# VH-VL binders against q8ixk2r445to577: the designs that were tried, part 189

Target 1, 133 residues: q8ixk2r445to577
Amino acid sequence: FFGMLQNKGLTDYCFDYNPPDENQIVGHQVILYLCHGMGQNQFFEYTSQKEIRYNTHQPEGCIAVEAGMDTLIMHLCEETAPENQKFILQEDGSLFHEQSKKCVQAARKESSDSFVPLLRDCTNSDHQKWFFK
Below, E stands for the ipSAE of ESMFold2; O stands for the ipSAE of OpenDDE; V2 stands for 0.75 times the mean of E and O plus 0.25 times the DockQ between their complexes.

## First folded at step 10 (VH-VL)

Design q31 (framework fv_cosibelimab; at its last look DockQ between E and O 0.77; V2 from the best seeds 0.00; counts 0 for: pae E 8.0 > 2)
Fold by ESMFold2, look of step 11:
Structure q31 (fold): chain C 133 residues (1-133), chain A 120 residues (1-120), chain B 112 residues (1-112)
Amino acid sequence: as target 1 above (133 residues)
Amino acid sequence: EVQLVQSGAEVKKPGSSVKVSCKASGGTFSRWAISWVRQAPGQGLEWMGVIIPIFGTANYAQKFQGRVTITADESTSTAYMELSSLRSEDTAVYYCAKSRYYGRSSFDYWGQGTLVTVSS
Amino acid sequence: NFMLTQPHSVSESPGKTVTISCTRSSGSIAYNYVQWYQQRPGSAPTTVIYEDNQRPSGVPDRFSGSIDSSSNSASLTISGLKTEDEADYYCQSYDSSNKHWVFGGGTKLTVL
C-alpha cells in the first residue's frame, strides 16, 4: 500500500512529516495534518516488512516508536526492519504496533489545535482506524 | 546554496503563449515544491500553481486552470511555466519559488522574476 | 475561497514600531501557518517570517510574527524601524479546502 495514510475518525487528516531541516529527517515526530493530495510530505508506503516508509528522502525514513514512548518518530529504515518499526495494518483498519501491543490513535495535543498519532490501548474507536488512499 | 535562475524577459502578442524557465541548483530539486507566482504592475502577488518534480503532476489555481501548464525536467533541474491565450492583463513579472514541503512550508527561495509584456 | 486582508499602507518614523495586520475572511487563521514576505522595489520577495513567528537565518529579531485567534488575524511587527525596511509586505497562508496558496493584498510600508 502507498499514498496518504488517512484516519477514519478524524476526517480528512493524514500522516504528515515536515522536519525543520530537510537534511536532518531523523528524530522528529510524525503529525496529523489536513490531507493535500500532492504526495511529498504526506506520501507513505506500507511495505512487506510491515514498515511505514517515508519515501521522499534518501536514505529512506521509517516510522518507529522508542521503548516506553507513545510518539511516532522518524528513524532511518534498516535492511531488516527492527521490531520498533513494525506496524500491522489489520483488516478492521487498526494499526497495531507489535512490540508495544498498542494501536495508533489520532489524538489532539494537550492544550492545542494540533493533532498527532499516538500509541494507546487498542479499542474499536474510529480514531484508531486508518486507510491508504 | 539554493538558487533559482529564470529565463529573460519576453514581449508577446495577445493570443500567443509564453514559456518561462526556472533552473534550480544547490539541493534536491526532485523533492521540492516549485510554485509560480505573478505580479502585475502595481499589484500584489498571485499564486498560479505548483509542481513536485518527483511526482510529475501539477496543481493550478482555478483562475489559470486550462491556460497554464507547469512541468519539470529532473535531468536539467528546470521547471517551466507556460501560459497560453495571452491577454494584456497577463502582463506581469512571473516568479518561480521553492518550498520544501507542500501545504506547510514557506516559499524560502525565489527566482529573480521574468517580465512578460503582452501588447499589440 | 478565503481572502487575507491587509491594510493598503502604513507609515511610521525611524526607530518606532509598526504592526501590519492580516485578517482571514473565513475559517480560522490558526488552521494553517502564516508566512510574511518583504518585497523591495524591483526585487523578488524574501521571507521574513514563516510558520507564524519563526525567522529565517539572517532576518533580525526586530521582525516578529504573531497570531490573534480572537480577531482571526496574523500580525507582522517591526520594531526599531529603519529606512531600509520601506517595502511591500505580504502575508500568505495555505487554503486547505482548495489546496492552494493565498497571498494577502500587500501593505506598503513607508518610513518617514
Scores: ipSAE 0.047, ipTM 0.669, lowest interface PAE 6.4, mean pLDDT 88
Fold by ESMFold2-Fast, scan of step 10:
Structure q31 (fold): chain C 133 residues (1-133), chain A 120 residues (1-120), chain B 112 residues (1-112)
Amino acid sequence: as target 1 above (133 residues)
Amino acid sequence: EVQLVQSGAEVKKPGSSVKVSCKASGGTFSRWAISWVRQAPGQGLEWMGVIIPIFGTANYAQKFQGRVTITADESTSTAYMELSSLRSEDTAVYYCAKSRYYGRSSFDYWGQGTLVTVSS
Amino acid sequence: NFMLTQPHSVSESPGKTVTISCTRSSGSIAYNYVQWYQQRPGSAPTTVIYEDNQRPSGVPDRFSGSIDSSSNSASLTISGLKTEDEADYYCQSYDSSNKHWVFGGGTKLTVL
């Protein structure tokens, strides 16, 4: 359960984290970018606590969704995963955010040609299907 | 603040190997992507390959696959490029270059270059 | 697989504007970011434009980058030409299918 987290519908795109400061890995939005297959800023680990961890930096980051928001933000990992950091990776590739009861979908960022993962009502769309490569 | 310092010039015989080093300072070496680029006299830039030190993962341009090996030593913040079976056509300046994010970021810092001359 | 094609050389007088093109042979130029590097004789290249149109700190605003999807080309424009701009310029973009970088052939800029 680790590697580059790739989208089934947006085939060339992977989860990507590109914070502006190398020493500040938390507080920024997770994006989607062209898969490069080399790990680095596209390497994530799915843990037994249902976290999506970003382990290439110290301190380790964990993907979270703030209450009332639909964007995925990098937070500091905690000893016991809080509910806003828990995602269920289902056998069909759906990534279900437990606290909001929504699914992670590959989507176009508003007012740009960039792509981001967003919480949306769960559907059977390939844009909501993810797999580790 | 970031600096890449390469090893000195080398003169090699055809059929031998050369190993050029690139020592990084002033940042988080392990998290970077370190590429190697060569330039034959009077010619353009040619990408040879890359390493991501934290993963030990390397990838090479097809032209150099089987002859080039790129490695990294995280404890010394040093990347290496070894080119085997040298030919006179391998005479070039070899550069290491850092990018923050592979496949997206520019090569924001370059080493000073290492001249490798292959002659009999 | 794609190639990036640049003119071999361009020349212009001090104070004028020059544009160097970089044309992608297959796939959209806009699919991957384009970087531009300046290389003076005996020196390593330095970045003058990154991610299509961004300038690094210390690069004068006389340097600008643009993308033209209709010609499938990126362009580096240098206005107010100075003699110190005389150098070789290289474009670069990423080949997602092969997971490797591609450089243009380079353009020699002469400022007379």
Scores: ipSAE 0.666, ipTM 0.893, lowest interface PAE 1.6, mean pLDDT 92
Fold by OpenDDE, look of step 12:
Structure q31 (fold): chain C 133 residues (1-133), chain A 120 residues (1-120), chain B 112 residues (1-112)
Amino acid sequence: as target 1 above (133 residues)
Amino acid sequence: EVQLVQSGAEVKKPGSSVKVSCKASGGTFSRWAISWVRQAPGQGLEWMGVIIPIFGTANYAQKFQGRVTITADESTSTAYMELSSLRSEDTAVYYCAKSRYYGRSSFDYWGQGTLVTVSS
Amino acid sequence: NFMLTQPHSVSESPGKTVTISCTRSSGSIAYNYVQWYQQRPGSAPTTVIYEDNQRPSGVPDRFSGSIDSSSNSASLTISGLKTEDEADYYCQSYDSSNKHWVFGGGTKLTVL
């Protein structure tokens, strides 16, 4: 699966990654933003290694969850996907993070009109449903 | 340092087409979005369209849809803007501009501009 | 869709502070970043403020950007005005509804 990773509950919002330095793509938080369908900062791929790759240019970035965190941070992809980069995109649209045993939820960023994907206890909320488009 | 170098000035007749080039250097062309912005004499900046070279995806301002074509050649790090059915009102300086990504990013580098004069 | 409206011109004496406004016609001004560009006569525009009111390297700290949600406006403030600041200034933002970049009409700054 590849393309825009769009949320069901938060209509028309997609995974979005826009690091401040185009030459340093790791270490920043993945956000949600209105889908534009132009690729680039909204182009992701779900791989056979259960990675969510930010697939625009080498080196490729893979979404990771750092210890103790609930945010999605971009790391470099590795030959063998580390445990903190493994997700299960389930048939019901839920995006499950294996290591934390939590689901990715579209959430409002505190004190802002911005949105971010956060790890939360798994529910049947549409805000935890995702699909590629 | 990133540089955008555009092709030289053009003089065109009404009804003809013009194709302006924008060659990038000093960075990774494939990571960028390249926009075209024009400025008529004594007027403001007007966004025309954009291309994401690595994806080959382009989007145009509604005003120019059907008349403008933006392309890119990754092998030469060059973007192109072709404007057809030229009118006198198309007389302007045309700029290419680089942004990091589609959407909220700024135009952090600009070409030097290309004057296109449309006259009978 | 929205438009960005700027004053046509502003003027001030050297050493003083000048502010150029950029008002968004619809939608929240704070939702998308507002950029500011400086254009001197016969030259291409250059970025003076970008994204979250950041200054590029080489742009003096006399230049600053701000957002006022109450008036749905962005502002470029230039303190300690210098003769070299005389230029046209354009605000810009992104319209997520039509996926277009939008420029303000530009403001001519004259240093008296």
Scores: ipSAE 0.848, ipTM 0.939, lowest interface PAE 0.6, mean pLDDT 96
ESMFold2 (binder alone), look of step 11: mean pLDDT 91; pTM 0.926
OpenDDE, look of step 11: ipSAE 0.829; ipTM 0.934
ESMFold2, look of step 12: ipSAE 0.018; ipTM 0.628
ESMFold2 (binder alone), look of step 12: mean pLDDT 91; pTM 0.931

Design q32 (framework fv_cosibelimab)
Fold by ESMFold2-Fast, scan of step 10:
Structure q32 (fold): chain C 133 residues (1-133), chain A 120 residues (1-120), chain B 112 residues (1-112)
Amino acid sequence: as target 1 above (133 residues)
Amino acid sequence: EVQLVQSGAEVKKPGSSVKVSCKASGGTFSRYAISWVRQAPGQGLEWMGVIIPIFGTANYAQKFQGRVTITADESTSTAYMELSSLRSEDTAVYYCAKTRYYGRSSFDYWGQGTLVTVSS
Amino acid sequence: NFMLTQPHSVSESPGKTVTISCTRSSGSIAYNYVQWYQQRPGSAPTTVIYEDNQRPSGVPDRFSGSIDSSSNSASLTISGLKTEDEADYYCQSYDSSNKHWVFGGGTKLTVL
């Protein structure tokens, strides 16, 4: 699967990656932003290794969650996907992070009117339902 | 740093077509969003369309649909805007402009502009 | 589709402060980022404010941007006016629903 990864509950928002330096893609938080439909910084690929890849840049980035954290951070992809980079896109649209046993939810960033994907306990909320466009 | 350099001024007859080029240097051309904006004499800025070279995707303002075509050649880092069926109302300075992240970022670099004059 | 409305012209004396408004006709002004461009005669536009209130490197701190949801407007404020600030100023925002960029009609600033 590939395309813009859009939220069912926060209906106008897509996964977005906008690092300050477009040539340095590691270490920043993945955000949610208004879907523009043009790919680019909102284009992601879901792989057979259960990775969410940001592959409009080289080297390719893979979304990861560090132990004890709830934020999605861009890491370099590895030849064999580590556990912190594995997400199960379920039939109901839930995006389940295997290592933490939590689901990706669209949420408001603390002390901001911005939105970000965060790990939360799994619920049947539309804010935890995702689909590729 | 990024620089956009456009082709020179053109004088065209009504009914003809014009193709303006915009050559990018510096940065990663393929990943940019390059928009075309025109400005008729004494008038404001009008967005015409955009291309994202890495995907070959282009999108156009509704009023230019069917008359405008925006393309990119990644091997020469050049974007093109072709406008057909020219009328005197198409007399304007045409700019190309780069956006870092489409839909969000400002047009951070602009070409110098190309004057297209449509006259008999 | 929405329109961005600016005053056609504003004038103020050197050293004073001027504010240029940019009003969105439908939908919230806060829904999409607003940029501001300065254009001097014979030149391409340059960015003076991006993402509502951010300044590019090299733009003096006399330039500031703000959003007012109650009037559905963005504002560009220039303090300590100098003759070099004379230019046309354009606001710009993105129409997410129609996938189009929208420019305001432009404001001619005269410093006299």
Scores: ipSAE 0.526, ipTM 0.855, lowest interface PAE 2.3, mean pLDDT 90

Design q33 (framework fv_cosibelimab)
Fold by ESMFold2-Fast, scan of step 10:
Structure q33 (fold): chain C 133 residues (1-133), chain A 120 residues (1-120), chain B 112 residues (1-112)
Amino acid sequence: as target 1 above (133 residues)
Amino acid sequence: EVQLVQSGAEVKKPGSSVKVSCKASGGTFSRYAISWVRQAPGQGLEWMGVIIPIFGTANYAQKFQGRVTITADESTSTAYMELSSLRSEDTAVYYCAKGRYYGRSSFDYWGQGTLVTVSS
Amino acid sequence: NFMLTQPHSVSESPGKTVTISCTRSSGSIAYNYVQWYQQRPGSAPTTVIYEDNQRPSGVPDRFSGSIDSSSNSASLTISGLKTEDEADYYCQSYDSSNKHWVFGGGTKLTVL
């Protein structure tokens, strides 16, 4: 699967990555922003190794969640995907983070009016359902 | 560091076509979102369309659909805007512009502009 | 599909403050970020405000942007006006539904 990763519940919003410096792509939080349908900063690839890759900039980034955290952060991809970079995309659209046993949910960012994907206990909410467009 | 350089002024007859180039340097061309914006003499800015070379995707303002084609050549880091069936109302300065993140950020770099004059 | 409406012209004396509005005809002004561009005669536009209220490096803090949901408008405010601020100012926002950029009609600022 590849394309714009859109939320079923927050219907106009897609995964988005917008690092402050395009030469420094690692260490920043993945956000949700209005889907524009043109790829680029909203283009992601779901790999056979259960990674969510961002390759619009170099080097390629892989989404990860640090131990004890709930935010999705851009890391460098590894030859063998580490556990914190593995997400299981299920048929119902749930995106399950293997290491934490939690699901990715569209949520409002704390201390902000922005939206972000966060790890939360798995529910049947449409805010935890994702699809590639 | 990023620089956009456009082709020179053109004088065209009604009914003909014009193709303006925009050569990028100083950055990663294939990852840019390159928009084309025109400005008739004494008038405001009008968005025509965009291309994102790495994805091969182009989109156009409804007013120009069917007459405008935006393309990119990654080997030369050059974007092109071709406008067909020219009319006197198409006399304008045509700009290419690069935004950092499409749909969100401003156009942070602009070409110098290309004057296209349509006259008999 | 929406339009952005700006006043045709504004004028003010050096040292004073001026505010230029940009009103969205349909949908909330807050749904999409608003940018502001400055264009001097014979030049391409340059960004003075991006993402509603952010300033690029090199733009003086006399320039500020804001959003007012009650009037469905964005505003560009320029304080301590200088003669070099004379220019046309354009607001811009993205139409997510149609995948199109929209520019306001432009405002001519005269400082004298």
Scores: ipSAE 0.447, ipTM 0.831, lowest interface PAE 2.8, mean pLDDT 89

Design q34 (framework fv_cosibelimab)
Fold by ESMFold2-Fast, scan of step 10:
Structure q34 (fold): chain C 133 residues (1-133), chain A 120 residues (1-120), chain B 112 residues (1-112)
Amino acid sequence: as target 1 above (133 residues)
Amino acid sequence: EVQLVQSGAEVKKPGSSVKVSCKASGGTFSRYAISWVRQAPGQGLEWMGVIIPIFGTANYAQKFQGRVTITADESTSTAYMELSSLRSEDTAVYYCAKARYYGRSSFDYWGQGTLVTVSS
Amino acid sequence: NFMLTQPHSVSESPGKTVTISCTRSSGSIAYNYVQWYQQRPGSAPTTVIYEDNQRPSGVPDRFSGSIDSSSNSASLTISGLKTEDEADYYCQSYDSSNKHWVFGGGTKLTVL
């Protein structure tokens, strides 16, 4: 699968990566922003290694969650995907982070009107359901 | 560091087509969103369309659907805007402009503008 | 589809404060970021405010932006008016439904 990764509950929002320096993609948080439908910084690829790749940049980035954290951070992709970069896209649309055993949920960023994807205990909430478009 | 340089002024007859170029330098061309905006003499800014070169994806304002085509050549870091079936009302300065992130970022860099005059 | 409506012109004396409004016809003004551009005769526009209220480097702090959800409008405020502020000002926002940018009609600022 590839395309813009949209949330079923927060219906107008997509995964979005907009680092302050577009030539330095590592180390910043993945956000949610209004889906614009044109690809670019909202274009992601789900791979056979269970990676979520940001492939509009070279070198390509892979979404990861560091131990003990709940935020999705951009890291460099590796030849063999490490456990912290593996997300299982389930048939119901949930994104299960294998290492933490938690699901990616659309959530409001603290003290703002901004939204971000965060790891949360898995539920049947539409805010934890994602699809490519 | 990013610079957009447009082709020179054009004088065209009604019914013809014009193709304006916009050459980007100093950045990563393929990842940018390059929009085209026109401004008739004494009038406001009017968005015409956009291309995101890495995907070849273009989208156009409804007013220009069927008459405008925006393309990009990644090998030369150049975007093009072609407007067909020209009429006198198309006389305007045509700008290319770059947004860092489409749908969100301002147009931070603009070309110098290309005056297209349509007259008989 | 929505439109962004600006006053056609505004004028104020040097040293005073002026506010230019940008009203969205449908949907919330807060739903998409608003940008503001300044255009002097013979020049391409330049950004004075981006993402509702942010200033680019080099833009004086007397330029500020705000969003008022109750009136469904964005505002550009210029304090300490100077003669060089005389220009056309345009607001801009993104229409997510139609995947296109919308410009306001523009406001001619006269400093007299």
Scores: ipSAE 0.492, ipTM 0.841, lowest interface PAE 2.4, mean pLDDT 90

Design q35 (framework fv_cosibelimab)
Fold by ESMFold2-Fast, scan of step 10:
Structure q35 (fold): chain C 133 residues (1-133), chain A 120 residues (1-120), chain B 112 residues (1-112)
Amino acid sequence: as target 1 above (133 residues)
Amino acid sequence: EVQLVQSGAEVKKPGSSVKVSCKASGGTFSRYAISWVRQAPGQGLEWMGVIIPIFGTANYAQKFQGRVTITADESTSTAYMELSSLRSEDTAVYYCAKDRYYGRSSFDYWGQGTLVTVSS
Amino acid sequence: NFMLTQPHSVSESPGKTVTISCTRSSGSIAYNYVQWYQQRPGSAPTTVIYEDNQRPSGVPDRFSGSIDSSSNSASLTISGLKTEDEADYYCQSYDSSNKHWVFGGGTKLTVL
């Protein structure tokens, strides 16, 4: 699967990666922004290793969640996907983060009008359901 | 540092076509979105369209649909804007601009502009 | 589809503060980010504000941006006005429905 990763509950928003420094693409938070349908910074690939890859940058980035945190951060992809980079895209559209046992939810960023994907306890909320478009 | 360098001024006859180039240096060209914006003498900025080189995808303002074509050559890091069926009203300075993150962020670098004059 | 409306011109004396508005005709101004560009005669535009209220490196702090939901508008404010601020200013936002960038009509700032 590949394309724009869109939220069912926050229906106009897609995964988006806009690092502040184009030469330092690792270590920044993945955000949600209005879907534009053109690919680029909103284009992701779900791989057979259960990675969510950002292929428009070199080196390729893979979404990860660091231990004890709930934010999705861009890391370098590895030959063998580490546990913190594995997400199970389930048939109902939930993205289950294996290492933390939590689900990716569309949420408002604290103290702002911005939206971000965050790890939360798994629920049947449409804000935790995602699809490629 | 990113720099956008455009081709030189052109004088064209009504009914002809013009193709303006925009050569990028610095950064990774394929990751950009390159927008084209024109400005008629004494008038405001008017967005014409965009190309995202890595996907070869382009999108155009409705006003220009059917007579504008935007392309990119990744091997030379050059974007092109071709406008056909030229009219006197197409006399303008044409700018290319690096659209850092399409749909979200600003045009962080602009070309110097190319004056296209359409006259009989 | 929406338009961004700016006043055609504004003038103010050196040292004072000027505010340029950018009003969205349909849909919330807060729905999409607003950028502001400065264009001096004979030059390409340059960014003075991006994503509503952020300043690029090199832009002095006397330039600021804000959003006012009650008037459905964005504003560019320039304090401590200087002669070199004389320029045309353009707001810009994105039309998500049509996947198009939209520019305001521009405001000519005269510093007298």
Scores: ipSAE 0.423, ipTM 0.831, lowest interface PAE 3.1, mean pLDDT 89

Design q36 (framework fv_cosibelimab)
Fold by ESMFold2-Fast, scan of step 10:
Structure q36 (fold): chain C 133 residues (1-133), chain A 120 residues (1-120), chain B 112 residues (1-112)
Amino acid sequence: as target 1 above (133 residues)
Amino acid sequence: EVQLVQSGAEVKKPGSSVKVSCKASGGTFSRYAISWVRQAPGQGLEWMGVIIPIFGTANYAQKFQGRVTITADESTSTAYMELSSLRSEDTAVYYCAKHRYYGRSSFDYWGQGTLVTVSS
Amino acid sequence: NFMLTQPHSVSESPGKTVTISCTRSSGSIAYNYVQWYQQRPGSAPTTVIYEDNQRPSGVPDRFSGSIDSSSNSASLTISGLKTEDEADYYCQSYDSSNKHWVFGGGTKLTVL
């Protein structure tokens, strides 16, 4: 699968990675932003190794969650995907982070009108359902 | 290689609106972002918002939400900033600046600035 | 939604070194690159440092930038200070979560 990774509950919002440097894509938080349909900063690939890859620039980035954190950040992809970079896209649209045993949920950033993907306990909420466009 | 040329000075009454233009030459207009930055007399630089023509989106600083509208016309390679409900505190030089939306390069080209004076 | 705080003014004699700080109020200064701009009266700003520590063509090597995670600050350092360096200096960074650009309050450099 590849394309814009859109939320079922927050229907106009997509995964968005907005690195300040196109030549270095590591170290910043993945956000949610209005889906624009242009690919680029909203273009992701779900791989057979259970990675969510940012395919816009070289070297490619892989979404990861640091131990004890709930935010999704961009790391460099590795030859063998580490556990913190593995997400299971389930049949119902849930995106399950294997290492933490939690699901990716569209959530409001505290004290803000902006939205971010965060790890939360798995529920049947549409805010935890994702699909590629 | 990119040049930005802004419209001329404006004098406006409180409660009115002003629309400042920023015409770009050089480069591919749709592929870069244009930000608007203002500077009140003797004060610092204040970011107002950005238009990203390739994405069809604009983002605004919270302070200006609901009062500012930034648009772009690709056929004329011109960006516009419209500020409504003007107050005397809006008296400032308004700059447009070109940058890469996701690049770590600076605001690499600036317009010459447009003085907007709000007085009765 | 963070602020960048700079000293209002600094002054120093010709030939000496000045350092201007830019402190981020929340989140790490290292999460986003910092730029520095020089502005003289009646003129639009011009870039002296981008991407924390890079110099544009034409900017002398007397200008340097750095970041310090322990103080959560970026710094602009100007060595061999010249009278022509007298200007206002602004730091800037990007809030990627909110897609907002943030400027520091500016520092007036006087060379006396």
Scores: ipSAE 0.006, ipTM 0.514, lowest interface PAE 11.2, mean pLDDT 84

Design q37 (framework fv_cosibelimab)
Fold by ESMFold2-Fast, scan of step 10:
Structure q37 (fold): chain C 133 residues (1-133), chain A 120 residues (1-120), chain B 112 residues (1-112)
Amino acid sequence: as target 1 above (133 residues)
Amino acid sequence: EVQLVQSGAEVKKPGSSVKVSCKASGGTFSRYAISWVRQAPGQGLEWMGVIIPIFGTANYAQKFQGRVTITADESTSTAYMELSSLRSEDTAVYYCAKPRYYGRSSFDYWGQGTLVTVSS
Amino acid sequence: NFMLTQPHSVSESPGKTVTISCTRSSGSIAYNYVQWYQQRPGSAPTTVIYEDNQRPSGVPDRFSGSIDSSSNSASLTISGLKTEDEADYYCQSYDSSNKHWVFGGGTKLTVL
């Protein structure tokens, strides 16, 4: 799958990566923003290695979750995907992070009007259901 | 970095069609949107449509649906905008534009513009 | 579908501050990022502000962008006006529901 990774519950919001520093594109948090259908910062690919890739430029970016954290951050893609970069997109639309055994949920960032994807215990919530469009 | 180079000026008769090209060099052509924007003499910018080359699909502004066709040739890194059934009010400078890949939503790179004059 | 409305023209003397508004006709201005472009006669537009309030490398800090949800508008503010700032300025945003980019009508800035 590839395209804009959209949330079923938080309608019209997509995975979005827009690092604040143009010269340091790795290490920042993935956000959610209204889907624009233009590719750009919202184009992601789900690979056979269970990676969610942001950028096809060198170096390529892959979404990861660091141990003990619940936020999704951008790391460099590796020749063989490490466990912290593996997500299983299940048939019900759940996006399961293998290493933590948690699901990606659309959530409001505390004390702000912005939205972010966070790891949470897996539920049947539509806020944990994702699809490529 | 990225440079967009457009085809030269054209003079067309009413009722004909025009096809303007936009060749991209540097950067990634396939994954990032290429938009077409026109500007009639002394008037504002008007968005016409967009293509994402890897998808092969284009979206058009309502005003131009049925008359505009945007295509891309990935092998030559060239996008095309064809406007049919030309009228005198289609006289304008036509631009191609694209964002920088660092998650930008802005139109960071613009072609130099192609003047299309429609007159009898 | 929404429209972005700008004043047709603004004038100010060198050294002063000018603010150009961009008002969204329906839906929240905060729903989508707003860009601002500067266009001088005979040239293609160049970005002066992207994603509401960010400045590209090379754009002076005299240029700033802001969003005001109460008036449903975005603003471009240029302080310390210089004669080279004389140009047409356009706001732009994306209509994600219709997958359409929308430009404001443009504002001619005269520095006199």
Scores: ipSAE 0.008, ipTM 0.598, lowest interface PAE 8.9, mean pLDDT 84

